VH-VL binders against q67yc9. Designs and how they scored, part 2

Target 1, 181 residues: q67yc9
Amino acid sequence: DEPVPTPWPHQFHALMFMNYSGDLSMIDLWYDWTNGRNFNIIQEQLGGITYDLEWNNGTSFFYTLDESKSCRSGQLEVGILRPNWLDGAKYLGQQNVSGFLCNVWEKVDFIWYYEDVETKRPVQWIFYTGREAHIMTYEVGAVLEDEKWQAPVYCFNKEKKSLSTKGALSEFKGYKEKAAL

## First folded at step 1 (VH-VL; framework fv_ogalvibart)

Design o11
Fold by ESMFold2-Fast, scan of step 1:
Structure o11 (fold): chain C 181 residues (1-181), chain A 120 residues (1-120), chain B 107 residues (1-107)
Amino acid sequence: as target 1 above (181 residues)
Amino acid sequence: QVQLVESGGGVVQPGRSLRLSCAASGFTFSNYAMHWVRQAPGKGLEWVAVISYDGSNKYYADSVTGRFTISRDNSKNTLYLQMNSLRAEDTAVYYCAKVSRGYSYGLDYWGQGTLVTVSS
Amino acid sequence: DIQMTQSPSTLSASVGDRVTITCRASQSISTYLAWFQQKPGKAPKLLIYKASSLESGVPSRFSGSGSGTEFTLTISSLQPDDFATYYCQQYNSWPYTFGQGTKVEIK
């Protein structure tokens, strides 16, 4: 009757433009369900690069490689997003966005998801917080080399770090937990 | 002060298994990553493995990946190295080691080592 | 993996000499390099961390310099206690890697 959202491919690469209350960033997303890992490389327009490395066993690292050498690590109850994480989403109809005709779904209090009708690629998603991800490129089957999926040495000790990394990590953990429902 | 004491070394035949232990004292063990480093007789140092402070993450040298498993018990202040499918080239003194100040220090504390000899 | 190459492999010197050991990394490691001293039958001892910082209790005749891919350990006036093997080690990325060692022996 109604369209069902397309499960995510087991591996893909996406470049995303992120807008959150006027704060702009570009995110280099490497999704790798096959190896149980997910990597967001976040370039803030008015800041440095932040790395969000997550493993399906719940291990997560949120770190910087610049002079600050900040790292927050944690063990989450939930792993990375499963390919069918959009199961149960409510269909809202069709909308034109960024030159694509999209099917739109909602998971209440979590996310709005926009998918191209023709190609089934994601076009954008908007978190309940107002954070908007616009998918610029989408490369099914792309895999980042194994040697690049390593947290820096300073993530392995239990260290206290900056307030900004604390706030961002808390927000991203919240999204991940909602997605697991 | 900080003390690391390795044990469990000995003579073992190729293809067999051996488990090493490292007893830690003088610091909050559960706050620090722990490392294993080995040195073959008359040769240089080779890093083997690391385990994060809570045991949730690990990395291994390519030479031991799939054969060795690093683990820890924070309630006992003890680090372990389970060595399976041992080869003659695994013969070495095995040291446990730590870094005190995150990225700022290299491996600043070492145990005295325990000798593992793999021979037929 | 990052390859660490030391030069020379062996160095003969007399007490009072100024000696320099070089360590080269196959790619940039910033300043995340340590120098160790090892005597026969003993565990390695940290001398220098973060390329140029002297470890507590280490004599001031030891100094380190460098960044990126080229590093040096200098002993300004060699003492009898300094005849040993010296190793550099990068700790910028996994896996940690060591140089092959430099043996400083009496001339």
Scores: ipSAE 0.012, ipTM 0.561, lowest interface PAE 8.2, mean pLDDT 86

## First folded at step 4 (VH-VL)

Design a41 (framework fv_dusigitumab)
Fold by ESMFold2-Fast, scan of step 4:
Structure a41 (fold): chain C 181 residues (1-181), chain A 122 residues (1-122), chain B 111 residues (1-111)
Amino acid sequence: as target 1 above (181 residues)
Amino acid sequence: QVQLVQSGAEVKKPGASVKVSCKASGYTFTEYYINWVRQATGQGLEWMGRINPSGGHTYYAQKFQGRVTMTRNTSISTAYMELSSLRSEDTAVYYCARDLKYSSSPGAFDIWGQGTTVTVSS
Amino acid sequence: QSVLTQPPSVSAAPGQKVTISCSGSSSNIGNNYVSWYQQLPGTAPKLLIYDNNKRPSGIPDRFSGSKSGTSATLGITGLQTGDEADYYCGTWDSSLSAYVVFGGGTKLTVL
């Protein structure tokens, strides 16, 4: 029988190196399916820190804490990725990546997912756009304290940009990709 | 409204440099990449590269590597593209165009500048 | 040379339908979403289709897109004189990473 991808644990913390068209960032990912939330803390190599806070009810905030006090917020049609989001992926065989022997799957034209054969941890995933996420650390069961899951008060200012400033379908696809981080 | 407004037409001699500006308004400048695309007379669109206005990181097409420099000034929401060692074949309209960071469809440019004509002649 | 292949021209009468093809390879169209741009004479390109078949706000439904394998198609029904323009396909090239590629363009004439 062909291997099937391992469902994600209900909670984990990962440090990820992201390469997107030569734009490099380090992402501090807190996945928390149990509480219906997902947090990406994004440190751009040549920039500041941006915060991508998402709730399973579709509420989402993308903000900075610097002097600009930027925030984009909205209600998305979809929640965070389910633990079994790779169900239905096509098995492609094995490949060595960064010292790990991986099983590799492709889900639709969307993503190529690499999982360590030995530990079942994710090693990397590559989106159809060429965006590469390399998983540096993977801490199953780690949870960020509840008080840290707070959008700043200026995210609730009437003048803030909506996450829907582009079309809903574009936001949906971008959201799926960001949530996978 | 969301728009990108470019600097005016330039006439340059061979060997000179040209610097084109692209001023963004109506959106948060640092949330979108700025791409530069040129179009020579009677020719198609040619991607030159892009800049991340947040950190200033750039990626250039290999054809232009060593001759093109892209920069930005976040305080005035303006991106710049400088092309050096100009040749007659660089005569073209130069466009800036944006796409959303973390988009699953990179290279889908939803807002374009009006274009800057650069003529290289003696 | 352009990486993506389009016919150099197409023509049809007002009210008719036309299709414009865009042919690439697995590293570009085959693995990535396709966008289409309309360029009216003397103007900047305008995004017409993104994600293979989605329309931005303000683009009428007589414009449609599709993708099959390594090729994409722009369809225009109910042709109008105002549709005379150059049409370009564009996509990401995964093998070149961070490289956006365009087709050579198709001139649409409506007589």
Scores: ipSAE 0.006, ipTM 0.516, lowest interface PAE 11.5, mean pLDDT 82

Design a47 (framework fv_dusigitumab)
Fold by ESMFold2-Fast, scan of step 4:
Structure a47 (fold): chain C 181 residues (1-181), chain A 124 residues (1-124), chain B 111 residues (1-111)
Amino acid sequence: as target 1 above (181 residues)
Amino acid sequence: QVQLVQSGAEVKKPGASVKVSCKASGYTFTEYYINWVRQATGQGLEWMGRINPSGGHTYYAQKFQGRVTMTRNTSISTAYMELSSLRSEDTAVYYCARDLKYYFGSSPGAFDIWGQGTTVTVSS
Amino acid sequence: QSVLTQPPSVSAAPGQKVTISCSGSSSNIGNNYVSWYQQLPGTAPKLLIYDNNKRPSGIPDRFSGSKSGTSATLGITGLQTGDEADYYCGTWDSSLSAYVVFGGGTKLTVL
């Protein structure tokens, strides 16, 4: 039988190294399907920290906690990725990546997903744009404490701007919209 | 010296396929993407796709999906681009071009070394 | 037909300064680095600028680049007759149709 991608666990933490057009960042991904939420904490190499907080009902916030106190918020058409979001992916065979022998899949000419043959952990994924996430750590069952899933009060001001997904967030938004079709 | 050398001009009939080669020298072939870009006479540049020579992964522009195939042979540092079901509109100069892989801290889509071009003419 | 918009032509006398614009959208120039290429008649393109404003080795400092929002600009000072060429901007595109897109090109005539 042709290998199929392993569904994501309902909760996990991953530390990811992201490279896009020479822009380097380290991302703490807290995936929490059980509570219908997803959190990317993005540290740019020489920049500040940005927070991407998403809820399964489509409510999303992209904010900073520094002096700029910026927040973009909105109601997206799609929620967070389901555990089986790679269902229907096309199997491409095996490749060695970062010391792991990986099974590789492609989904809708949008994303290439690499999974360790032995442990079934994700090793990397690459968007068609060339944005590449290297999965450095993968902690199944890890959950960020509830108090941390709080958007700042300024995200609820009448003058807040509409959500605009840019950089690392725009590809997943595009994928979710395309997958919903 | 770092260079990309392409195969010679081709004349094809409509419906045929053409396969253009691009031989790299002067650098480590697997450390750079190879992109294919075409240009019809008097027209602008059109990106067709790229290949990662290390893993063989390819990305194709939607316009060419289903008609283009990009491959490589690492033992001879050569990339190939095959375009099938040729039409008169495919008459163009086809270039291969080198791009630093994005994980080496370079911007994707910045082509620093180009092949000399291969003229493909599609006519009856 | 080009995804990025450039003026079709510009002209100036030797020694003058010219600027060539390149306009796109958030999915390309707005979110990605811009490159510029010079194409002399009958030759392959040559990289002039990458990462919005950086020059490869061998490119004189009279060539410069900049980017603001969804637009980019190539500047050429001290214009020389050898600068007569077509100039193309290029960038990564986050849309689903092509990963790399180019401008339609600008023909520079040196009088």
Scores: ipSAE 0.006, ipTM 0.471, lowest interface PAE 13.2, mean pLDDT 82

Design x08 (framework fv_ogalvibart)
Fold by ESMFold2-Fast, scan of step 4:
Structure x08 (fold): chain C 181 residues (1-181), chain A 122 residues (1-122), chain B 107 residues (1-107)
Amino acid sequence: as target 1 above (181 residues)
Amino acid sequence: QVQLVESGGGVVQPGRSLRLSCAASGFTFSSYGMHWVRQAPGKGLEWVAVISYDGKNKYYADSVTGRFTISRDNSKNTLYLQMNSLRAEDTAVYYCAKDYHGSRWLEPFDYWGQGTLVTVSS
Amino acid sequence: DIQMTQSPSTLSASVGDRVTITCRASQSISSYLAWFQQKPGKAPKLLIYKASSLESGVPSRFSGSGSGTEFTLTISSLQPDDFATYYCQQYNSHPWTFGQGTKVEIK
């Protein structure tokens, strides 16, 4: 029997180390399917903090809280990843990664997914672009306080530059890969 | 070791078509996205088009959408740009460029060809 | 589209000088910014990616900094090979866009 990928818990927090050919960042991932929201807080090693906030209805914000007060916002046609997003993934066998024995699956044109055979936690995923997310901590059931899921007021100004539907697929793919999902 | 060699440029009249080729060597061509970037005489760089590693995803600058078509033949390690309905504004040196980091199509370009000049003139 | 603005457009310098070029994005691009060098009659060459990461084989006198909307390229001690035009490029969002270029010429 081939192992089946474990559906994501409806809520979890993960601290992730992102490596993109030597470009390093730390990402706080708050996945919250129950409330239809997903949050990546991205700390770049040599840069500031960027906030990637997405709702299941497709509303998305990519913003900073520094003095620049930048925000990209928009309405994407897709929401956050479903818990069962690995359904239909191709099983590739087992590999050892960072001391974990992992079952490995592939979602074509998107991602390779590595899951610990013992605990069923994600260990890493690698986007087809070469971005590697290494899962350092994994806290099932953890929920970020409601008040922290609020995009700043400057994200709701209609005159602000937004995520465009022109070239939406390329924007969406780049955005998702930066978000480490 | 990485080499990109463009060809197919020349002088062409407005409204006509021209096809550019880019021959790639020194890397696994089928694993990387490829771009076309142009530079009008005495002007800066303008991104034109990108194609994914497998040829399934293609994106274009608004200035060329509907007129230019990017394609590739992975068995021949060759990238193409079909340019239709050419305008004087399309006059430029056209560079092919390899995607960075081994990404499929989402990164800046780490290697460029030498360029091929396209002149659209009456 | 994200507009990229470089300053200065032209800079005159001598060998040994410290040179700084600025690039501003019309909206936040995080750190998804690359710097390219172009010499007359040649194709552009990648110097820096992800705002501050030095490309392999590029001399350490080149450095990049910045995030969000403001970025700088610095050459700590200008060499004869460094007289060229420099371009910034954002790859945060489609379409990819370049700055107008900064020409570094001999004083």
Scores: ipSAE 0.000, ipTM 0.447, lowest interface PAE 15.4, mean pLDDT 82

